VH-VL binders against ABC transporter G family member 3 (ABCG3). Designs and how they scored, part 28

Target 1, 243 residues: ABC transporter G family member 3 (ABCG3), of Arabidopsis thaliana (Mouse-ear cress) (q9zuu9r114to356)
Amino acid sequence: IAWKDLTVTMKGKRKYSDKVVKSSNGYAFPGTMTVIMGPAKSGKSTLLRALAGRLPPSAKMYGEVFVNGSKSHMPYGSYGFVERETQLIGSLTVREFLYYSALLQLPGFLFQKRSVVEDAIQAMSLSDYANKLIGGHCYMKGLRSGERRRVSIARELVMRPHILFIDEPLYHLDSVSALLMMVTLKKLASMGCTLVFTIYQSSTEVFGLFDRICLLSNGNTLFFGETLACLQHFSNAGFPCPI
Key: E = the ipSAE of ESMFold2; O = the ipSAE of OpenDDE; V2 = 0.75 times the mean of E and O plus 0.25 times the DockQ between their complexes.

## First folded at step 16 (VH-VL; framework fv_tiragolumab)

Design t82 (from t55 with heavy chain R56Y; at its last look DockQ between E and O 0.56; V2 from the best seeds 0.00; counts 0 for: pae E 9.2 > 2, grease 20.7 > 18.9)
Fold by ESMFold2, look of step 16:
Structure t82 (fold): chain C 243 residues (1-243), chain A 126 residues (1-126), chain B 113 residues (1-113)
Amino acid sequence: as target 1 above (243 residues)
Amino acid sequence: EVQLQQSGPGLVKPSQTLSLTCAISGDSVSSNSAAWNWIRQSPSRGLEWLGRTYYYSKWYNDYAVSVKGRITINPDTSKNQFSLQLNSVTPEDTAVFYCARETYDFWSGYSYFDYWGQGTLVTVSS
Amino acid sequence: DIVMTQSPDSLAVSLGERATINCKSSQSVLYSSYNKNYLAWYQQKPGQPPNLLIYWASTKESGVPDRFSGSGSGTDFTLTISSLQAEDVAVYYCQQYYSSPLTFGPGTKVEIK
């Protein structure tokens, strides 16, 4: 996936800036992790949605998004998009939830749908939780937030997406859970899934797992490049890396 | 190399039960990358998929609607084979019956048949 | 059910010439999300079971001669034998595996002219 001179505007009643993303350029190579970083209101979630073709009706996109060298929107179902908040069905086990997702989303016989579910479970390191209830009511025993986040990502993997967009995969995770999630996502990328996701902040250990970084501030792309190049860029400019 | 060897009687009386067995070599009936199918072929219906059995944490069966209620496919892990039982047969069930391996791959998704048994002509008559 | 049809019913081709077999499905077997056509081709010689030639519409099974090729997308598919050999005399079937039940085409008999 690549984008060139990508600008996103929002309409409002007042003269606040219309441009949420301002002339952004970048790309993600197949099977890599590309992260969009920035503080609140930096435009990172908007950029992610623009790349995925999920902008709200109040937004307009200008510029170009290329998939495999073509100027086209991704076909529905060729990509996965994981929302910040997770909508899971607590009365189902992990395996059941993923299985019903496969029934709704995929063609083919039940054999293939069951196999896709088992592979998603393995990819997200959910084997120990597969037969456990998801839970989520105040009085039902449920999965912890890290496990629930893994299930939400696994649901999108059921579609066998070429590209997976994740809005804040570390949202509401403690430092240890966040690191483990990123290790899991790195393994997923190495298996051939292209990952593009947003992150508010990163620890040094998590930062080392990224392949490419798109750093945003106030809609502007401050940096785009490989992780090592990011450190070099800010060191040469006399600033510490903001992540 | 995977090979499928069929056995069973070639003549069955109407209203009786047709029973065939498919022995597997070079693979396991409980393989998590395969499903084990029965397909029949007749001049009037051509090639017709009947059903399958496969193992993913437990055993599953899927049967064609046209024979559901009459068909049973059983795996036998100790003999590494699987069987077809078709109850209450009629002359319309006369066909060459094949067993076949169906393959699976996570990213490509298979449901085609890469290895077939030799075929067994089953005639329902008299 | 997805109904599979084939044309022609039979085909006579001189040795070394091209043979073309068409297959049409009653609905699309393309899953555009993966850009995969859920279609296979089989060869059945007299007295033998069907043998897999092509899957995903255009991918050759290992050991299949280069003269065999598959093409097409959506609802219309073609099996081509670029230079017919004597051993290619058989009935050729297409099969969809997009949805249950799995269905086969009626077959196309290829003969030497």
Scores: ipSAE 0.010, ipTM 0.534, lowest interface PAE 9.2, mean pLDDT 78
Fold by OpenDDE, look of step 16:
Structure t82 (fold): chain C 243 residues (1-243), chain A 126 residues (1-126), chain B 113 residues (1-113)
Amino acid sequence: as target 1 above (243 residues)
Amino acid sequence: EVQLQQSGPGLVKPSQTLSLTCAISGDSVSSNSAAWNWIRQSPSRGLEWLGRTYYYSKWYNDYAVSVKGRITINPDTSKNQFSLQLNSVTPEDTAVFYCARETYDFWSGYSYFDYWGQGTLVTVSS
Amino acid sequence: DIVMTQSPDSLAVSLGERATINCKSSQSVLYSSYNKNYLAWYQQKPGQPPNLLIYWASTKESGVPDRFSGSGSGTDFTLTISSLQAEDVAVYYCQQYYSSPLTFGPGTKVEIK
């Protein structure tokens, strides 16, 4: 995936400007992790949605998004998108939840769907939680935030997306859970899935797992490139890298 | 390496039960990534899928409608094999029967028969 | 049931020439969301079980020679052997695995002219 001179305007979103993303350029190679990093209201979520073709109707997008070198719209199911806040069915186990998702969305035979579900569970490191109730607001003993997030990702993974967009996968995760998430996603990427996700901030250890970084501030792209180059870029400028 | 070895009689009388066994080596009959199938082939009917068995916390069976009610595919975990029983056979059931492993891979997306038995000609004749 | 048909029934091609086999399904075997066709091609030689050549309509199984290719989408599919070799003499079958029951085409016999 690549984007060129991408500008997104949204009415009423910003006090001083309707431009939420301003002339952003970047790309994500297959099987790699690209992170869009920035503070709150930096436009990172909007950029992610723009790349995924999931902007709200009120938004206008300028520029170009390329998938595999073409401007073709990504068919439904060819990519996954995980929202920052996702609703899970607390009364179901992780396996049941994913299984029902597979039943509803995937063609083919039950044994194929079985395999997809189990692979998704494994891919998201949810094997130990496969038979546990998801839980939630009404269920006192449910999954923790990290596991819940991984379940949400697993749900999208059932569709075998080539590209997976994840909005704030590390949101409200402790350092250990965050690292586990990133290691899990890194493995997913190594299997050929292209990952593009947003984060507010990360530890140095987590930062090192990213292949590329897009730094946003107030809609402006401060940096895009390899993770290591980011450190050099800011160092050369006399500033610490805004990790 | 996965191998499927078929066994059973090659001659069955009309109205009797056809019974075949497929022994598995190199994989488990209860594998979570495989289904175990029976397929037959005849000049008149071509390649015909008969059914499958597979494990997912419990055993499941899918049967073709054409043989439904007469067919039973049973796994045997103790022997790591699965069997075919076809009741009330007629000369129309004469065919070469194959057992086959149906596999699935998440990332490659394949779902196909990767390993086959050697085939067993079963003739229904009085 | 999805009915599979093939054409021609038999094909005689000279060595080194192109062989083209067509397969049709009575219903679409395309999963639009994933943009994948649930169609496979098999090669069967005498006395042997079918051997997978192509899956997802166009993806070659490992070890399959480059001269084999699959194309098509929806209900119409084609298996092409760009340069027929002596070892390619066989019956070729298409198969759908989109819905139960699994169904095969009647087969196309490829011979050397």
Scores: ipSAE 0.531, ipTM 0.797, lowest interface PAE 1.0, mean pLDDT 92
ESMFold2 (binder alone), look of step 16: mean pLDDT 92; pTM 0.948

Design t83 (from t55 with heavy chain S57F; at its last look DockQ between E and O 0.69; V2 from the best seeds 0.00; counts 0 for: pae E 7.0 > 2)
Fold by ESMFold2, look of step 16:
Structure t83 (fold): chain C 243 residues (1-243), chain A 126 residues (1-126), chain B 113 residues (1-113)
Amino acid sequence: as target 1 above (243 residues)
Amino acid sequence: EVQLQQSGPGLVKPSQTLSLTCAISGDSVSSNSAAWNWIRQSPSRGLEWLGRTYYRFKWYNDYAVSVKGRITINPDTSKNQFSLQLNSVTPEDTAVFYCARETYDFWSGYSYFDYWGQGTLVTVSS
Amino acid sequence: DIVMTQSPDSLAVSLGERATINCKSSQSVLYSSYNKNYLAWYQQKPGQPPNLLIYWASTKESGVPDRFSGSGSGTDFTLTISSLQAEDVAVYYCQQYYSSPLTFGPGTKVEIK
């Protein structure tokens, strides 16, 4: 996927200062992790949604998004999008939730539904939780935030997307859960899934796992390139890399 | 490289059970990137898929409808092999039987057969 | 069940000439979300097991000579041998792996002459 001169505004507005994303350029190679980083209100979630074709009706996109060199949106069933907050069904086990999601979403691959669910569980390191209730009701014991986040991603994996967009995969995770999530996502990318996700801020430890970085501030792309090049760019200018 | 070596009797009497074994080298019968298949070939039917066994957190079997109820495919992890039992055989079951490795990829699913055993002619006659 | 058919049943081709084998499935084997045709071609020489030539309809297995190529999509597929060699005398089978049960075509016998 690539984007060129991508600008997003609220419909009915023309001013450059009112633009949420301002002339962004970038790309993601197959099987890699590309992260969109920036502070709150930098436009990172808007850019993610623009790339996925998920902008709200109140927003207007300008510029171009390319998939494998073609100027077109991805087929609906070929990508996954994981919202920052995802509603789960607490009365189901992890396996049941993923199974019913696959049953409703995947016509035509009936014998694959069991394999798809088990593969998603394995890919997201959920084997120990597969038969546990998701939970989340008052007084009902359920999965912790890291496990719930991984279930949210696993639900999208049952569709076997070529590219997966994730809004804040580390949101509200403690440092141990965040590291597990990033290791899990790196492994997923190595299996051939193209990952594009947003991160508010990262530790030095997780930063080294990213393949490419798009740094945003106030809708502006401050840097786009490989992780090592990001460090060299700001070091050569006499500033530590803003992460 | 993966190699499949078949063994078992070449002559079986009608109504008896056909039993064949396929030994695997270069891969594991419990590999999460493969499934283990039996396929037979006869002049009247050509190539006919019989079934498979594979491991994904637990063991699964899929059998062709034409032999369902008569067929059992069992893995043996300690010997790194898998077997075929076909009950109540008739002369119409006479064929060359092949074991084969089916590839699996997370994104593509179960796919084509990249490695085959040498084949075992099994004749069903009195 | 997806029924596979092939034509012709037998094909006699002079050395160095083009051989063309057709395969047709009763249902589409194209998974449009991945743009992949779940179709393979096998070569079987006398006294030997089938040998994989082509997968995903058009991708050659390693070690397969350049003269072999696969084409087609959906329900109609073609295996082409651009310049037939003596060692290409065999029976060729197509096989779908789109859905269970896995099914093979009846085969096309290719001979010299």
Scores: ipSAE 0.065, ipTM 0.609, lowest interface PAE 7.0, mean pLDDT 79
Fold by OpenDDE, look of step 16:
Structure t83 (fold): chain C 243 residues (1-243), chain A 126 residues (1-126), chain B 113 residues (1-113)
Amino acid sequence: as target 1 above (243 residues)
Amino acid sequence: EVQLQQSGPGLVKPSQTLSLTCAISGDSVSSNSAAWNWIRQSPSRGLEWLGRTYYRFKWYNDYAVSVKGRITINPDTSKNQFSLQLNSVTPEDTAVFYCARETYDFWSGYSYFDYWGQGTLVTVSS
Amino acid sequence: DIVMTQSPDSLAVSLGERATINCKSSQSVLYSSYNKNYLAWYQQKPGQPPNLLIYWASTKESGVPDRFSGSGSGTDFTLTISSLQAEDVAVYYCQQYYSSPLTFGPGTKVEIK
């Protein structure tokens, strides 16, 4: 996936400017992790949505998004998108929930749905939780936030997308859970899935797992490139990398 | 190299149970990148898929509707083999039976048969 | 169930000539999301099990001679032997693995004219 001179405007979103993303350029190679990093209201979520073709109707997008070198829309099932906040069915086990999702989403491969579910469970390191109730507000013994988030990601993986967009995968995760998430996603990427996700901030250890970084501030791209290059870029400028 | 070796009787009486075994070498019956299938071939019915067994955290089985209720495919991890049991056979079940490995791709799922057993002619006759 | 058909039932071709076998599925076996056709071709010689030739409609299995090729998409597929050799005498089957149950074509017998 690649984007060129991508500008997104949204009416009423900002007090002084309708431009939420300003002339952003970047790309994500297959099987790699690209992170869109920035503070709150930096435009990172908007950029992610723009790349995924999931902007709200009120938004206008300028520029170009390329998938596999073409401007064509991504076919259904070819990509996944995980929202920052997702609703899970607490009364179901992880396996049941994913299976239900597979039943609803997968059109033709009925006999493969079980395998897909198991693959998703494994991919997201949920094997120990496969038979556990998801839980929720009404369930005292539910999954932790980290596991819940991984279940949300697994839900999208049942479609076996080649590209996975994740909004804030580390949201409300402790350092250990965050690292586990990133290691899990890194493995997923190594299997050939292209990952693009947003992060507010990360530890140095987590930061080192990223392949590329798009640093946003107030809609502007401050940096885009390899993770190591980011460190060098800011170091050369006399600033610490905004990790 | 993967090899499948079939064994079992070639003659079964009507209403009895057909039993065949497929020994695997070069791969594991519990492989997460394969499924293990039984297919039969007859002049009247051609090539007919019967079912599969595979391991994904737990064991699963898929059976063709045509033989569902009569068929059981069981893996044996200790011997690295899998078996076919077909109950209440009739002369119509007479066929050459093949075991086969079905490839499994993470993205595409189950697919085609890349390795086959040598085949076993099973005749149902009184 | 997806029903597979083949044409012709039998084909006699001279050595060195092109052999063309057609396969048709009752419904599309193309998965649009991956742009892949879930179709395989097998060669079966007498007394032997089927041998995989082509998968994903057009990808040749390792070791398969270059004279074999698969084409088509959706519901119509073709196996082509560009130059028939004596060892190519066999029955050829198409098979869909798009949905359960897995189904095979009735086969096409290729003989030397």
Scores: ipSAE 0.507, ipTM 0.804, lowest interface PAE 1.3, mean pLDDT 91
ESMFold2 (binder alone), look of step 16: mean pLDDT 93; pTM 0.956

Design t84 (from t55 with light chain Y38F; at its last look DockQ between E and O 0.69; V2 from the best seeds 0.00; counts 0 for: pae E 7.0 > 2)
Fold by ESMFold2, look of step 16:
Order: structure tokens, then sequence, then C-alpha cells
Structure t84 (fold): chain C 243 residues (1-243), chain A 126 residues (1-126), chain B 113 residues (1-113)
């Protein structure tokens, strides 16, 4: 995926500017982790949604998005998009939830569907939880937020997406769970999935796992490039990378 | 290089059990990226998929409706092989039987057969 | 079940000429979300097992000569041999893997004219 001169405007009630994303350029190579980092209101979630074709009706996009060199829109089912907060069905086990998702959405026969579910469980480090109820707030014993987040991502993996967009995969995770999530996502990328996700900030351990970084501030792309180049770029300017 | 080597008797009397074995080299019967299939070929029915066995956290079997209830496919991890048992055979079960590897990777999920055994003609007659 | 049909049942072609084999499925085998057709082609020479030739309707398996190509989408597919060689005398089968049970076409025999 690549984007060029990507600008997103929002209809309505902005005091000073309709533009949320301003002339952004970037790309994500197949099988890599590309992170969009920035503070709150930097436009990172809007950029993510624009790349995925998931902008709300109140937004307009200008510029170009290319998929594998073609000016094509990704069909809804060919990519995965994981929202910041995702509704799960607490009365199902993890395996059941993923299996029903596969039955509803995938072509093919049971071997392929079973394999996809088991691969998603393995890919998201959910093997120990596969037969446990997802649960919820209704006094029912359930999964912790880290496991619930991984189930949300695994549900999207069931569709076997070429590209997975994740809005704040570390949202509300403690530091140990956040590191596990990032190690898991890095392994997923090495298996061939192209990952593009947003993050507010990261520890130095997590930062080292990113392949490419797109830094946003107030809709502007401050840096786009490889992780090492990011550190060199800001070191040459005399300022540390925002971590 | 994956190779499949079949063995088993070529003549079976009606109502008996047909039993064939497929030995695997270059891959594992418990591979999480493959499934192990039996397919038969006859002049009247052409190529017909019979069933498969595969490992994904546990062993699974899928069988074609046309032979369900008569067929069993068993893996043997210690010998790295899998077998076909078809009960209560009739002359209409006469065919060349093939074992085949079905390839699957995480993103493509394909169910086509990239490696085939040499084939075993099984004749059901009295 | 998805029924696969092929035409013609047999085909006689002079050496060096083009051979064209058609395959039709009773239901679409296209997963339209990312434009992939779940269709394979096999070559079976006399006395041998089937040999994978094409998958994803148009992707050649390793070692398949360039004269073989696959095309088509949805329900209609074509295998083309651009310049028939003596070793290409075989029966050619299409196979869908879109849904269970997987099914094969009845085959097309290609012979030298």
Amino acid sequence: as target 1 above (243 residues)
Amino acid sequence: EVQLQQSGPGLVKPSQTLSLTCAISGDSVSSNSAAWNWIRQSPSRGLEWLGRTYYRSKWYNDYAVSVKGRITINPDTSKNQFSLQLNSVTPEDTAVFYCARETYDFWSGYSYFDYWGQGTLVTVSS
Amino acid sequence: DIVMTQSPDSLAVSLGERATINCKSSQSVLYSSYNKNFLAWYQQKPGQPPNLLIYWASTKESGVPDRFSGSGSGTDFTLTISSLQAEDVAVYYCQQYYSSPLTFGPGTKVEIK
C-alpha cells in the first residue's frame, strides 16, 4: 500500500481548519509493521481510516491511495480493520467466536475454515484461552483486556487479510500486555501480513520492533521512514524521537 | 522434495474392507500447513475426492458424503504415513486410488493438490 | 455441490498449434473481495497420476512450461497450450476448491491430429 498527497477534511464544526490530515505521503511494504505515531488529535486514526477506506460520511479524502501499485480501493473483505474498542460475544468461547466468524464470511470447505481459525488462535497467542468463555462485565468470568484485544485482532485474521489496520492495539494495556501484543504483531508481520497501526507512544523496547514509522503532528507528517532512520534523523537535528 | 509412496492390495472381494497406506517423505503428516487426502479415479465417476486427515491442535477428518460411514482415514505420526480404510466395498468402488497432499498457508488457504502418490488400482470382484 | 464441466470432451491438434480447453463451474468460484478464483488445472499423462499445472486460475506451478496459460474468472475458465508439443498429449482436468466438497471436471483429452 502507498499514499501520496493524502488530505482528509472533516465537515462541520472545526474552529480553524477542515483539514485533519495534510498532504501525507508514505507506504507500507508487504509483510512489515508500519506504525503511525502521534499525540492525540494528530490525525493518526483519520489517516488509518483513510488508507483502509473507512472514513465516516462527514469526511472527504483527496489524494491517491495505491494497493500493490494500482489505484484501486481495497474491497471491504480483502483487508482487516480492528477498531479501538470492539464488541465481542461473551457467551462464546474464543474458538467458537472465531469459528462462527469463519463460517459466515469465508468461501471454501471445513478444512480451510478450521485451519484459518486455528492459525488465528496460534498467531495471536490464544492457545491457552481457546476453549475459555470470552465473558464480560455481567459478573461472568472473562478474558482480560489484553486477551480480549488479541481476540478482536484474531477475528479479523479469520478473513485472511493481506493488510491489517489496527487502531491503537495497545489501548488500555499494561506494559507487560503491551509488549506481548507487539511481539505477537511482529511475529504476525514476519508470517506475511502487512500491518499498519496507530500508537500514541511506546517504550524503547516496543519502539525497536517497528519496521517503519510515520510521525504525525496536527495532521502533518513529521517523519516517514525506517525505525533506525527515524532515530538518526532526530539525532542529527538535536532532538530525540518522541517516545 | 515431498514424495508420496502408496502401498496396499490391488484386489479386494465385495463386502470386504479396502485398505491402503501412503508413506510421506519430505514433509510431516502432522504438518500444520498440509492436509492428507485420498482421491479415486474411475471411468464412470472420473476424479472423486474421498476424504482427508489433518492436524490443527487436534486431528480432524473430513469425508465425502458418498462414502461417509464406510471410510476411515488414519494418520500414523510414528511412521509418517496415513491410511485409507473403505468398508463394505462393491464392484462400483473399483478405481485407481491416489493419496495427495493438500497445501495450505496462513494467507492463501488453498485446497489444491500439489503432490500425488503413484496410484494404486484396486479391483473389487469375486 | 459445485459441478464442473469441460469442453470439448476431446481435442485433436496439430503439433505446434494452439489447443484451448474450457471449464465451467455451476457456481462462481471467485472470491470477489480480493479478486481470486479458486480453480486449478491438472495434467494427467497415460499411466501417471494427475500433475498440478495451474492454480488460482492463472498461476503456473513451478516447472510448468511457458506455453501453458490459464485465464477466466467467475464461472468460465480456459487452459491454453500456445504451441502443442508431443509430450502434451494428456487428459486435462479443472478443479474447484471454493467450497466443499471439492470437485473436478470430467476431463478433456488432447491428442495429436
Scores: ipSAE 0.074, ipTM 0.596, lowest interface PAE 7.0, mean pLDDT 78
Fold by OpenDDE, look of step 16:
Structure t84 (fold): chain C 243 residues (1-243), chain A 126 residues (1-126), chain B 113 residues (1-113)
Amino acid sequence: as target 1 above (243 residues)
Amino acid sequence: EVQLQQSGPGLVKPSQTLSLTCAISGDSVSSNSAAWNWIRQSPSRGLEWLGRTYYRSKWYNDYAVSVKGRITINPDTSKNQFSLQLNSVTPEDTAVFYCARETYDFWSGYSYFDYWGQGTLVTVSS
Amino acid sequence: DIVMTQSPDSLAVSLGERATINCKSSQSVLYSSYNKNFLAWYQQKPGQPPNLLIYWASTKESGVPDRFSGSGSGTDFTLTISSLQAEDVAVYYCQQYYSSPLTFGPGTKVEIK
């Protein structure tokens, strides 16, 4: 996936400007992790949605998004998108939840659907939780936030997307859960899935797992490139990398 | 290398039970990336899929409607093999029976038969 | 059930010549989201089980000679042997794995003219 001169305008989103994303450029190679980093209101979520073709109707997008070198919409099922806040069914086990998702969304017969569910569970490191109730508002002994987030990702993974967009996978996760998430996603990328996700901030250890970084501030792209180049970029400018 | 070795009688009387076994080498009957199938072939019916057994956290069986109610496919993890039982056979069940591995890959999606047993001719006759 | 048909029933081709086998499915076996056809081709020689040649309509199994190729999409598929060799004498079957039950074509017998 690649984007060129991408600008997103949303009325009423900002006090002084309707431009939420301003002339952003970047790309993500297959089987790699590209992170969009920035503070609150930086436009990172909007950029992610723009890349996924999931902007709200009130938004206007300028520029171009390319998938596999062509300017085309991604067909249904070819990509996944995980929202920052996702609704899970607390009364179901992880396996049941994913299975129902597969039944509703995935074509084919039961053999493939059962197979993909198990693979998704394994891919998201949920094997130990496969038979656990998800829990929620009425279930006090449910999954922790990190596990719930991985379940949300697993739900999208059931569709076997080539590209997976994740909005703030580390949101409200402790350092250990965050690292586990990134290691899990890194493994997923190594299997050929292209990952693009947003992060507010990360530890140095987590930072090192990213392949490329798009740094946003107030809609502007401050940096885009390889992770290692980010440190050099800011160092050369006399500033620490805003990790 | 994966190999499937079939065994069982080649002659069965009408109304009796046909029984075959397929021994697996180079893979596991409980593999989460495979399913184990029985297929038969006859001049009148061609190649006909009969059913499969596979392990995905637990054991599952899928059977063709044409033989459903008469067929049982059982895995044996201790011997790394799986069997076919077809009850109440008639001369119409006469065929060459094959066991086959149905391969599965998460990213590629669906399955086809990449390894086959040598086949067993089973004749139903008095 | 998806019904598979093949044409011709038998084909006699001279050595070194092209052999073309057609397969048709009663329903589309194309999954549009991934742009993949759930179709396989098998070669069966006398006294042997079917041997997988092609899957996903056009992807060759490992070890399959370059003279074999698969094409087509949706409901119409073709197996081509660009230059028939003596060892290619066999019955060829198409098979769909798009929906249950799995079904095979009736087969096409390829012989040397």
Scores: ipSAE 0.779, ipTM 0.886, lowest interface PAE 0.6, mean pLDDT 93
ESMFold2 (binder alone), look of step 16: mean pLDDT 93; pTM 0.949

